# VHH binders against q9y6x5, part 250

Target 1, 379 residues: q9y6x5
Amino acid sequence: LPPKLLLVSFDGFRADYLKNYEFPHLQNFIKEGVLVEHVKNVFITKTFPNHYSIVTGLYEESHGIVANSMYDAVTKKHFSDSNDKDPFWWNEAVPIWVTNQLQENRSSAAAMWPGTDVPIHDTISSYFMNYNSSVSFEERLNNITMWLNNSNPPVTFATLYWEEPDASGHKYGPEDKENMSRVLKKIDDLIGDLVQRLKMLGLWENLNVIITSDHGMTQCSQDRLINLDSCIDHSYYTLIDLSPVAAILPKINRTEVYNKLKNCSPHMNVYLKEDIPNRFYYQHNDRIQPIILVADEGWTIVLNESSQKLGDHGYDNSLPSMHPFLAAHGPAFHKGYKHSTINIVDIYPMMCHILGLKPHPNNGTFGHTKCLLVDQWCI
Below, E stands for the ipSAE of ESMFold2; O stands for the ipSAE of OpenDDE; V2 stands for 0.75 times the mean of E and O plus 0.25 times the DockQ between their complexes.

## First folded at step 10 (VHH)

Design yd67 (framework vhh_8dlx_2)
Fold by ESMFold2-Fast, scan of step 10:
Structure yd67 (fold): chain B 379 residues (1-379), chain A 119 residues (1-119)
Amino acid sequence: as target 1 above (379 residues)
Amino acid sequence: EVQLVESGGGVVQPGRSLRLSCAASGFTVSSNWMAWVRQAPGKGLEWIGAIYSGGSTFYNPSLKSLVTISRDDSTNTLYLQMNSLRAEDTAIYYCATGKDYYSEGFDYWGKGTLVTVSS
């Protein structure tokens, strides 16, 4: 007592990296824990939306973080700053650290997880770091482990976010074996440092640790560009988000803008908001724009310019290249168990169960994760 | 092959400072994590702190502000600086490390150096 959980995210860690590269530290972690080979994330497959889905158990249309760049048509507010602390954007859901702090006399700690430096429903993580990408993994880990050991009320839920391998995935592309091998080895070494520090602090045996990610990565190319300027003049619309899912706010009649875009490229689907496929669960929110463009895997939408990105994400969530994995270790988890697939929204109710919290209504299904847990009957 | 030799212990008066050294041979201190652990008479092992391969340090919260861990990569030596020593700091002090960077435990230990805090 009480149970403790550390949730770690390595941004952009594509599931099949585990099969294509060697991870001695991560494999040792998995051997004495559990592995979920694929996590089916939410659409759109981007950082802010999926990180918020992990901690709320909700689809993006329900939690309100629908993209990394957003416009709210009702209030006319714009979200474009990663350090924007306006709780308006985050208040459509209750993340797990808020639930953790409000249901019992418990503390939460956070090293850079999206939303943790924002007061949400008048509650901010008990311990947190303001987002700054230049802060080292070691400093983030130092703060998290210090807070886990030295807090009253006790820290029972902690989060740690790291920007790699996403940053390198964009720069080199996931097919650059040489550069990606180097980057992924560094990540495996960081996992090793994390495990050793927890062991030396006497935390390892009694702490539940989840290592996961928000999305994958796919290879892009200068040969796979969709030039939006070739199809429609800039004066007809305001661009809210560009690639690979473009969010279009018409300045003229919506139907006229749609008609100019619908035949723009064979490698892009054009949807009126009401026609967005139901399987995306990406329709019922004021921050989803009247026209959405969805590029095919590996295609980049541009405005009469070349793209320097060799890798990207945001694509259809049915694509295996967009899927992360989940590995976990600790007293709540079986040892040596492998599971094929869960939905990213299933992580939230599982974490609530581990912490003894009553979950807020969510889109996850606890039954999908019960085989991972020692205190559950797996049938 | 791997040898860890602690030194710098002895009898010290309460309130004074003391620096312990750990000379490593058979491996490079900057390539692996290294820790200081102590054992007081009649008690179990108490972890003091560690320095990791990248140079970051972490300390037992009960000892924070009282100890500092550092290393000198040129002499392959680990240090423990202790300030404001009290009678309860009387213990055998060990330096320890894993078999390699990927080790999940304390595989190598020195024989220890005795620190006695007495009036």
Scores: ipSAE 0.000, ipTM 0.290, lowest interface PAE 12.8, mean pLDDT 89

Design yd68 (framework vhh_8dlx_2)
Fold by ESMFold2-Fast, scan of step 10:
Order: sequence, then C-alpha cells, then structure tokens
Structure yd68 (fold): chain B 379 residues (1-379), chain A 119 residues (1-119)
Amino acid sequence: as target 1 above (379 residues)
Amino acid sequence: EVQLVESGGGVVQPGRSLRLSCAASGFTVSSNWMSWVRQAPGKGLEWIGTIYSGGSTFYNPSLKSLVTISRDDSTNTLYLQMNSLRAEDTAIYYCATGKDYYSEGFDYWGKGTLVTVSS
C-alpha cells in the first residue's frame, strides 16, 4: 500500500486545553499514536503565516506570508486574508502538495487549508474546495475521504482545516470554562467522527493522520487596550496590520515616526525592522514593514475604539499560550509515545519523509521528529 | 438486549418522499454512531449515510442530495428522509451500529423495512 497522509488543523487549539478539558476521542487517538505536548510556532503567531510554515517548513520571512494582512513594498500590492487568490503572495515557497504532485505521479486533496485554492508555481491541489467558512466539517471530511478512496493517480497527501476553536476563543476568551468546554467537546466529537469515518471506509489501518494547529489563544480585556491614536496622528503613516502586531508604513521620515511611537505605551515594544529580535526570524522580507509594534500578551492595539475580543493570538512565539500541540496516528508512527516539544517548521521534513518526497530547502530539522517514527533510530 | 426496529416502509410512487424511522432499545442512539444501509433485490449492501454521536452526518456521495439523516434523542429514534424516490431506490432499508463507538463494523442490525418504488 503506498504511504498516505491526512493533515488536520483545528485553528487556535491551545496546547494546554488538553490538560484542562476532557477529550475522550482525542485521548484514544493519542493512546494508539504519538503526542507532542507543545509545538513552537513561528512569529507572528497568526493563522495564514503558521499554516504556510507547516506545509513549507519555512519561517515567515522566507515563505512570504508574513501576516494575515500584508503590503509588498517592491510591487505595491496589498493582501487581505480571506479572498486574495493572487499567486504572487504564495510563490516564495513550494508547499508540500505541490512537491507531492510534481515529484511523483500522485494527487493531493484539500478541504480549506490556506493556500490550497491558489495555483502556486502553476500547480494547484489536484482536488480542492474554494474557501468558504460556511461549509460544514462534515462536508469537508466527506470530500476528503471520497478523494482518498476514489482518485487516479492516487491521493497520497490530503489536508483538512477547521476554524474552531479559534472563532470561539476570540469570542469568549480561553478562560471561559463553560463556553470553551462546550466548544472543545464538539471538536472532540468531530475527531471521533473523523476516526470512525476512516475505519468504516477501510482507510484507518493504512493512513497516517496528523492532528495539529497553528497557534494558541490568550485572554484579552477591555482594560488592556493600547490606543494608537494617542501615540501618533494618522497623517504620518499607513497602517498595514493592527493587532497584536502593528505593521507601520511611514509617510514621513522613518525615524520621526519611530520617535513618536517608541515610548507611547509600556505594554508594547516598538521595533525598527533591523532591530526586530533575531529569535523571531522576522526581518528579511519586503512584506515586513519598516516599523513593527508588538503588544504584550493580552493587550490589544486599537484606533480610538473599544475591542470586542475576549481572546487573541499573534503574540510572541515564546509564550506557552501561543503554542499548539501535535498528535499523530498511523503506520509511520509509534504507539503510546509522548514527546515534549518540536518546532512547527519541523513538521514539513517529517511529512516529506513519511511520503518519500525530497524536501525543498527548509528551516526544519528532521532529527527533532525522528523519535515519533517507527522506521527511525531514536536513543 | 440491544434492539433496532425499522418502520415507515411501503409502496410509494416515483418522485415522492418517504421518512423511515428506527427505534432503539438497550442503548442510547446519541452515544454511538448510527448508519442507514440498504439492499436492493439481488444486489449487495449499499451504505446510505451515518450520523455520529456529536450529530455530524456523512452520506454516500451518489445519494447526498436525495437523503437526510436525523435523530430525536428524547425518543431514542433515528430517521432517514428520502426525497425524489426512483425505481432504483427499491430495497430493504436497515439501521445499524457498532457494539461501541470505536467498532469498525456493523454489530447490531434491525430486521429491515421494505421500500418499493413503483407506479
């Protein structure tokens, strides 16, 4: 049987939810598979950047999806997340579904993973769904399982994306035990549905399944707002992205804008592009703006207004609240193994190994994930 | 002690709708997955669709636009709504489930209810 992989993402699934809530279906999946307790994601800890890092193994400065809202200084193009299908934004890297289709005579399938409805290097996922948040998890899973079972050339790599618990994390905040318990129970039921569906179709025994996420969630408050309008007048800059990482394009001299922002709030750091901490790997790309503002955990940057957000993400990737987890099951993976931490960029070379693909140059380290795999030596 | 009893079958005209029911006893329908499966005369079993404990539904793609599976947890009953019935829909219809949520096969079946689509 050729190696097959299904990569599933539940957006905004904070790692410590596993310790604070009950997940009977996910725990059964983990018992017969592997668990990585924390995944160190890339900065900024946002949906589009981290989903693209998972499938390319690259830091954001290298793959070019540096935020959910972007401006490219060279071409003068603007990007917004939900509807922008211009291949320009995605062409700085080669995602795994493109490699899968081009290196072997294989197909890829996608249900809503960011980038899969865009032709990248003139290659689009063999089977895909145009992004639409109103499409149910059930419809996404039905399409993925149909394509896994009925395609020629065979689908060997499939992706499945779901917007929860991120949407509810924003609405209720991660510390709302009552609402988050309800939301997370529904997600656990969807995981149970996924496993049972694969078993009924005869796919379970020969399919590798990874369940992961792009980032976590932290509690926000109306008492923790940074009013950017109290720092600087609108006439001095163009705002490319707002919160919790503001991307500032100066309309006047950069140092003058920097000086107006530098000491405005004790709850944000202001960086000139060349002063952004090296550990973020967030500097060497034309889509990273000349000045970046980074809010402290739980603080929201606003423009003379209140915020309805009770939870948010995008913060420093060293924060445990920003970390997702990774669970996996299948013939490539050990059974009952627990691992502490990997980097999110390490997922790509591991997936290439499982599928027998030659990875493109990437920032991941295969050695970090080899203990998860049955065909690797781990001491 | 687990029992499944299908009802609602009969002779129906082409193009009409029909709702089948499956009454469960000895277990709770909301605690397990439940499937509808049919067998046409001289043919093998054809899976129609499944509803899982969380309430999500999955259908045979060839039947998706024509059927809806639902349940009433208060009466412990599973339903199959069929629309635009064709002669090819003539079959014995079964509800089925596994012995537990993680069972791969159909361990419990009803006796079936016959649906005949003819003019």
Scores: ipSAE 0.000, ipTM 0.275, lowest interface PAE 16.2, mean pLDDT 89

Design yd69 (framework vhh_8dlx_2; at its last look DockQ between E and O 0.01; V2 from the best seeds 0.00; counts 0 for: pae O 11.1 > 2, placed apart)
Fold by ESMFold2, look of step 11:
Structure yd69 (fold): chain B 379 residues (1-379), chain A 119 residues (1-119)
Amino acid sequence: as target 1 above (379 residues)
Amino acid sequence: EVQLVESGGGVVQPGRSLRLSCAASGFTVSSNWMGWVRQAPGKGLEWIGDIYSGGSTFYNPSLKSLVTISRDDSTNTLYLQMNSLRAEDTAIYYCARGKDYYSEGFDYWGKGTLVTVSS
C-alpha cells in the first residue's frame, strides 16, 4: 500500500483559538493523533507566501512568492490574490505535488490550495479545482475523496483549502467572541464532517491527514492608524503593497524617500532592503522592493483616515498572534502526542518523508518534526 | 427508545415536488449521520443520500439533481425534498440513522412513507 497524505488548511486559524474556544471534533482528531501547539511561520505572515512555504519548505525570498501583492520591474508584471495564474511567479520553487506526481505510479489532487491551478514547471496537479471561493466545503471534500478513492495512477498526495476563519477574522477581529465563536463552531463542524466522510469511505485508518493553517490574526482599531500621506507626497513613490508591510518603490532618490518616512510614526519600522533584519530571511529576491515599512502589531498603514479591517495579519513572524497550529492523524503519526513548536518550513521535509519523496533543497529541518512520527527515534 | 417516523408521502402527479419529514426521538439527529433510502415495488433498497453531524450532504449520483436533504435541529427533524418527480420515483421512503464509524450502513430505520407518482 503506498503511503497517502491529505494536507488541509483552514486559513487564518490562530493557534490560541484552540485554547479559547470549544472544538469537540478537532479535539477528538488531536486526541487520536498529534498536536503542534504553535507553528512559527515565515515573514511576511500573508496567505500566498505561507501556503507556498508549507509545500516547498522555503523562506519567501527563496520561493519567490514574497507577498500577496507583487511587482516585477523588468517584465512589468503584477501579482495579486485575484491575478495569480502566471507561472512566472511560482517557478522559483517546486511544490510537493509536482515532485509527487512525477514519481512512477503516483498522482496528486488539489481543492484550491494556492498555486495548484497553475502549471508550475509546466506541471499542474493531476486533479484540481480552479479557484472559486463560492464552491462549498462539501464539494471540495467530495472531489478530494473521490480522487483519493478512484484514481489511476492512485492519488497519494492531496490538498484541501478553506477560506475561514481568515475571512471572518478580518471582518470581525479575533477579539469578537460572539462572532468568532459562531465562525469557529462552523469550522469544527466541517472538521467533524471531514473525519466522518473519511471513515465512511474506508480511508480513515490508512490516510495520513494534516490539518494546519498559514497564519493567525491580530486585532486592529481605528485608533491605530499610520497615515502615509502625512509624511510623504504620493508622487515620490509607487505603492506595491500597503499594510501591515508596505512595499515602496521610489520614483525619486531612494535616500530622500527613506528620510521622509523614517520618522513618520513610532509604530512603524522603515527598512532599506539591505537593512531588513536577517531573522526575517527577507532580502534576497528582486520582488522585494527597495523600501519596506513594517507596522507594529495591530497598527494599520493607510492613505486615508479610516480602515475597514477589524483584524489583520502580515506582521512580524515572531508575534504569537501570527502563529497557526498543526494537528495530524494517520498511520505515520503517534497517538495522543503534543509538541510545543516547529517552523512552518519544517512541514515540507516531514511530508516528503511520509510520502517517501526526495526533498528539494529547502530551509526546513526534519529533526524538528521527527518526534511526531512513529518510525523515528525520539530522544 | 430510538424511533424514526416518516411522513408527507402520498399520491403526487409527475413533475411535481414533495417534501418528506422524519421526526426522530430517543436520540439527537444533529449528533449522528442520517440518511434517506427508498425501495421501489419489487426492487431492493436504494440509497438516496446522507447528512452528517456538521451538516454536509452527499447524494447518490443518479439522484443528485432531484433531491435535497436538510434538517431542523430545533425540532429534531430530517427532511427530504424531491423535485420533478417521475413514475420511477414511486417507492417507500425510509429515514435511517447511520452506524458507528467502524461499519457502513444504518442501525435504525423508520417504518417508511409511501410515495406514489401517478398521472
Scores: ipSAE 0.006, ipTM 0.516, lowest interface PAE 9.9, mean pLDDT 91
Fold by ESMFold2-Fast, scan of step 10:
Structure yd69 (fold): chain B 379 residues (1-379), chain A 119 residues (1-119)
Amino acid sequence: as target 1 above (379 residues)
Amino acid sequence: EVQLVESGGGVVQPGRSLRLSCAASGFTVSSNWMGWVRQAPGKGLEWIGDIYSGGSTFYNPSLKSLVTISRDDSTNTLYLQMNSLRAEDTAIYYCARGKDYYSEGFDYWGKGTLVTVSS
């Protein structure tokens, strides 16, 4: 019977939460599985870009989901949450559920993972739920386990997405220990429920489960604002995305806009597209705007207004506060093994190996994840 | 000493709602998964549903529209809310503690409370 894999994401789960809070259920999962302490995500450190990088193994400039708000200069289309189901935005890459369905004639199942309710290259996840944040974790879990246990062709790849701790991280900030402790305890309880449900249904012993996240969270403040209106009149440009990475489309000469912005704040770097640091791998796509502003950690870019956000993400991907973790359990994984760091793009070729799929060309390195796997020689 | 004591049963008219309680002592309800099971006269045990330690609820598909399971951690009490009661819901209702957090089956049961649905 083909190997099966369930990929679970808790949005905005910063890696060091594991060291600063108690997770009895997650620790039991890790004790009999593997832990990667830090996952170096892709730039920009936002939800849609990083979730798509996990399932494609590609940098954002290559898979085309370069932000949560985008403008495509060639087609003149705008990407927003109300338009995110247009296949145009998702078609620059082939996510793993598409490969799973096309290469091996197997089924895929999805509970809310970004992109799974969109037909990509004319292929949609065999079983899926349209995105709705009001749907409980229990309903998502019940659907996923039902599909894993009773499908033909068999579901071999399944995804489960949950919005916490990201929503609470934004609302309270990661330094609010009282509120974050409550939220993170609830997440650990949900992990306990997940494991228990899989065991009750006879799925646990033969299922590979990965628990990961797309990014971390950093503390913001009303004392750390960058007022863009203090440096440039909004008549000079169209704003495509604001904070903490601002995407600027000039209405006048690009050099004139750049000169007005370059000395705006000591807490913001201003880049012409061709000057964006190579280490970001954030340059070679028409959806990346001519001028990009990158705020320093904890700083918020605003337009002559205050910000209600006490936590945010999107910052430089070298920052440990932006890093999630990865934990995994199942027949493919060692027991009790801890690894320091992988790149988020490395998850895709590892998952392809576990499922016996031939990966599409990608930016991940299979060698980085070999030590996690029982069937590999660790180098 | 582990004890489970059901209450709230009795005679109820068809179409009405009823809430059963299960008071637990000797352990913490929120640290275990808990279930409700019923037995109609002359029939076997029928599983109603479970509540896991994290609060997730799972129901017998045949009964999902009829019942809701909840708990109050401050009073260490489990509840079964039943709506639109029919004569076929006449049974002894048991609350039960799961054997351990990660395995199927029950290790402790209450003595049951009788629910009779009749005019």
Scores: ipSAE 0.188, ipTM 0.658, lowest interface PAE 4.6, mean pLDDT 91
Fold by OpenDDE, look of step 11:
Structure yd69 (fold): chain B 379 residues (1-379), chain A 119 residues (1-119)
Amino acid sequence: as target 1 above (379 residues)
Amino acid sequence: EVQLVESGGGVVQPGRSLRLSCAASGFTVSSNWMGWVRQAPGKGLEWIGDIYSGGSTFYNPSLKSLVTISRDDSTNTLYLQMNSLRAEDTAIYYCARGKDYYSEGFDYWGKGTLVTVSS
């Protein structure tokens, strides 16, 4: 049988939720498959960038989705969650569903995964849903499973996206055990529904399923605020992206703006673009603004207003609170195997291998996932 | 030089409470991911809980109701408060510094402090 793969993302599912909450359905999924306990995501640790890294194997500087909010100084275009449909932003990379769909007798399907409702390199997923947060998980799941089961040419790669527990993490903060327990319970139930649906359709044994996330969540507080207005006049810059990594476009001399910000807070690092740490792989793209502010974990960059979020993400990608997990099940994967850590970009070459696709140049390392796969040598 | 020194262990009766301390040197506790781990006789290591640099705490679900992790920035000390101790809580307790990005989890460990819960 031709290999099939379903990639599922629960936005903002922090890795250590698995340690601190009960997930009967997910644990059963893991028991019969594999778990990567900690996935190091890409900097910045935001939704659009990391989801695109998963499906391209590229750092943000390479695939060009460098934030949830972007500005291109040459074209004067803006990117945001409400304005993400311009192929201009996505065309710096080739996502896996495009690669898959260009193969003979294969098609791709998507339920609201970032970028899937946009023609990228003049190719759009054969089956997709326009993004709508009001659409239930059930409806998304029903569409995806229908396409996986009944399409011609057959859907061999599919994506499924869900906004929780990210939205709730922002609202309640990850330290709210009562509310987060409720939210995570619902997610586990949805995973149960997913598995049940696949079994009912006879897909479970032959479908490879990856359940992962793009980032974690850290606790924020009104007591941990960095007010930029205390350091620099608002007229001196344009804010392209805000907390916890602010992208600054100076309206005056860059050096002057930098000097006004560099000592703004002991809980914030200020970088000129050329001085951004190499470990972030967040430098070589014109869409990265001249100055970047990076708040410490749990700190919020604000203007003259209070933050409404009790949790946030986007921080240093080395922080455990920012890391998601990866679980997988299917004929390509071992059963009952746990792995400590991979990089999020490593997922792409693994998926390509599973699907028999030639990967585009990427930053992933296939060797990091070999132990997850039954057909690979693992030392 | 990074050092972690646990203290506060000893013999305690069931039902009692105990607070362990971990004095850190060579780095700032409040700027790091810190954790508590224990090892009972004849058993493997068991994760108790963590505290992140941002102050967030997470616990082993099996122990959550019985333990609290905190820190004192002024003394650069990590704490583990344990309540309602049971015989099964007898173990060597270690404090450790989290190792980001690495698979090992923790990079620095204390020598541990023995807690014996006995009637």
Scores: ipSAE 0.006, ipTM 0.289, lowest interface PAE 11.1, mean pLDDT 94
ESMFold2 (binder alone), look of step 11: mean pLDDT 83; pTM 0.832

Design yd7 (framework vhh_8dlx_2)
Fold by ESMFold2-Fast, scan of step 10:
Structure yd7 (fold): chain B 379 residues (1-379), chain A 119 residues (1-119)
Amino acid sequence: as target 1 above (379 residues)
Amino acid sequence: EVQLVESGGGVVQPGRSLRLSCAASGFTVSSTWMGWVRQAPGKGLEWIGDIYSGGSTFYNPSLKSLVTISRDDSTNTLYLQMNSLRAEDTAIYYCATGKDYYSEGFDYWGKGTLVTVSS
């Protein structure tokens, strides 16, 4: 019977929420499994880029989903809709469900994970749901568990995505203890319901389950705005993405646009593409614009307007507020083990190992996750 | 200590609705998971659905449009609402719970309540 893996993402689950709120169900999951306290995500710390990095093991410059809003300078295509199903945007990498289906007679199942409703290299997840934010967690879980139990050929890799606590993090901000307490309690209850459902179906003992997230959340404020219209007139550039990383496509000479932006705000760094810090691994792709602006943590870039967001993400990936966690349980994982940190790109080669798949070339390091696994030596 | 007492069964005509109750004692229904299971004459146990601590409900796909599971935490009571009853719904209906939230199956059962669907 081949190994099985369920990968679950709660969007925007900041790692330190685990220390500031009670999660009785998640803590019971961790007690009999493993916890990685911080996962260092990729830059920019946004939903689509990081979800695709988890399943490809690649930096954004390598897998091609470099933002939630993109422009490709070579083909002149625009991506700005989460429902954009053009395979062009996703074809620069091979996600794990495609590898799973191509290497052996195996099936994959997906409930809303970014990219799973798109044919990538002419391969779509064997079972999937078209993205619809209105579909309940319960319906997503019911489909995933049905597919895990009743499929032929067997589903060996399954994904489940949930939009919270990200949506509430944006609306209330992570410092709103009253509202965030309610939201996070609901998420813990969903985790409990997930475990209970898997047990009732007889799946729990033989299934590897990873619970993780793509990024964290930081507090924003009306007192921390950068008005881009005060820096430069709209006639000089096309705006590809705004906040907290602005992607600028110049309509005039690049150097002239750069000089107008360079010293506009003490709370924003302005980079020519070739000057983007190497540590970001955010340079070598045609979808990365000639100038990028990176706001300091908690600062919002706006166009002569106020922002309604009380929380945001997308900031420097060295910031602990941007880091998610990873918890896992199952026959592949140790019980009661805590690990300090891994890189988000390390998840992919670990998952390939668990499933017995040959990974495509990737930026992850298997050695970083080997201490989590029962079949590996931890030095 | 742990007791489950079903009520609300009886003879009901086809096409009508019926609500079954399960009064729990010895534990708090909101702190655990509970389910409904039925057994028709001469057949095995058929799972109807579950409700978990957090309030999530999961149903047998064959029955989802016909049944609703709910609970009242203030009265420590579990409910099964059944609509559009048919002769094949004639069965003994059991409520059940695990030893704790993380149990692998039903450890505690009520005695059941008989539902007869006839004209």
Scores: ipSAE 0.011, ipTM 0.515, lowest interface PAE 9.4, mean pLDDT 90

Design yd70 (framework vhh_8dlx_2)
Fold by ESMFold2-Fast, scan of step 10:
Structure yd70 (fold): chain B 379 residues (1-379), chain A 119 residues (1-119)
Amino acid sequence: as target 1 above (379 residues)
Amino acid sequence: EVQLVESGGGVVQPGRSLRLSCAASGFTVSSNWMGWVRQAPGKGLEWIGDIYSGGSTFYNPSLKSLVTISRDDSTNTLYLQMNSLRAEDTAIYYCAKGKDYYSEGFDYWGKGTLVTVSS
């Protein structure tokens, strides 16, 4: 009886892939549901930050996951996406699975979504899988559908994360039509498997399903490298994150480090923390370092070495190449409706509305997603 | 025109493994979902598992640890690997094609292959 929602992420699914490749299963999903053509993600356009923004409705400076590699100047702690599961990093926000469990005494289920295997505000997803990239899509789907059917209290919010097409986007680059065509065809087939499984289990008609992503992908090249060692000696700073947004912690005076980096490359912007553009909403957090370097689209920051990456993300969130899409189907959503753009932070209050939850204060605007929903007045 | 031909059945001793094959013609296995179903003597049909077009596999929970479904898209062939066979696994094994992508149930079946597990 209570509304149910499954949130699915295909990491690194660039919005314009939908226009350049054929997705028969996804197109069929959209035909009976809704499509948002572009989702404007948050800066920096990286996996951990944007996945946490989807489920909190907050900019990175507000939720505290400001990069995939972080340093907290107050506590002296270090974070990477391969690090242990310290709740400290996640406690600056309340993700929707925690809200779901605490407000309505309902269960949440998670297959690999970033943060779901961590206790946040002393609350961990009721059902979850510890992150392991070798676990197949079908095993993740099997667990999620098992938990959706056989839980007490009932699972009303479930998440499913898949690493592609991001891994292949990095390896081949988004301009490799042959390899990307194969990867995207496999993803479309997995979307088909998802829909078929939900149909077979009798879940499809009463379940709201959102398919989205955290960011896009852009082509990189060995001809577009910024050698940081040509700008400044290693002894002057500690490197917290490298590319395409470098996080610099000075070992000497900040102004001296800034002056050595300033004007070093025409393909990189250098910002003192207080000078980071307001439009990024990337300034007010102790985990944002005193100096930030932002590479131009397609440029890679390196330390006197080559990069094997043919694709990357993390760039300016105004770039269409960094934008994912959002498709949704279910009793909460209109059928056959196409919407142009929403902000990624708008997804959280929309999901709270669907589940009947009171959202925590957030940066999203519910009005931006009203036209997607059958119980809202649009036009 | 649509044909499904099972093979690989026969007499097997308890505790052994066996792999059944299903050769498909008139359609492509990778564009359809496929399943395996068995019928023991004097019993009803028992679903074993399915493989979807994208390669995802789903099994009867009672059999999951004992069976694996796979396919070879280049030879248009479906397989059922069975391990730790027991006397109660004696049955006619059927390969079946799903009706369409979003429909429940099968529209084409093979004739079946007999598996006898006896000591």
Scores: ipSAE 0.037, ipTM 0.581, lowest interface PAE 6.4, mean pLDDT 91

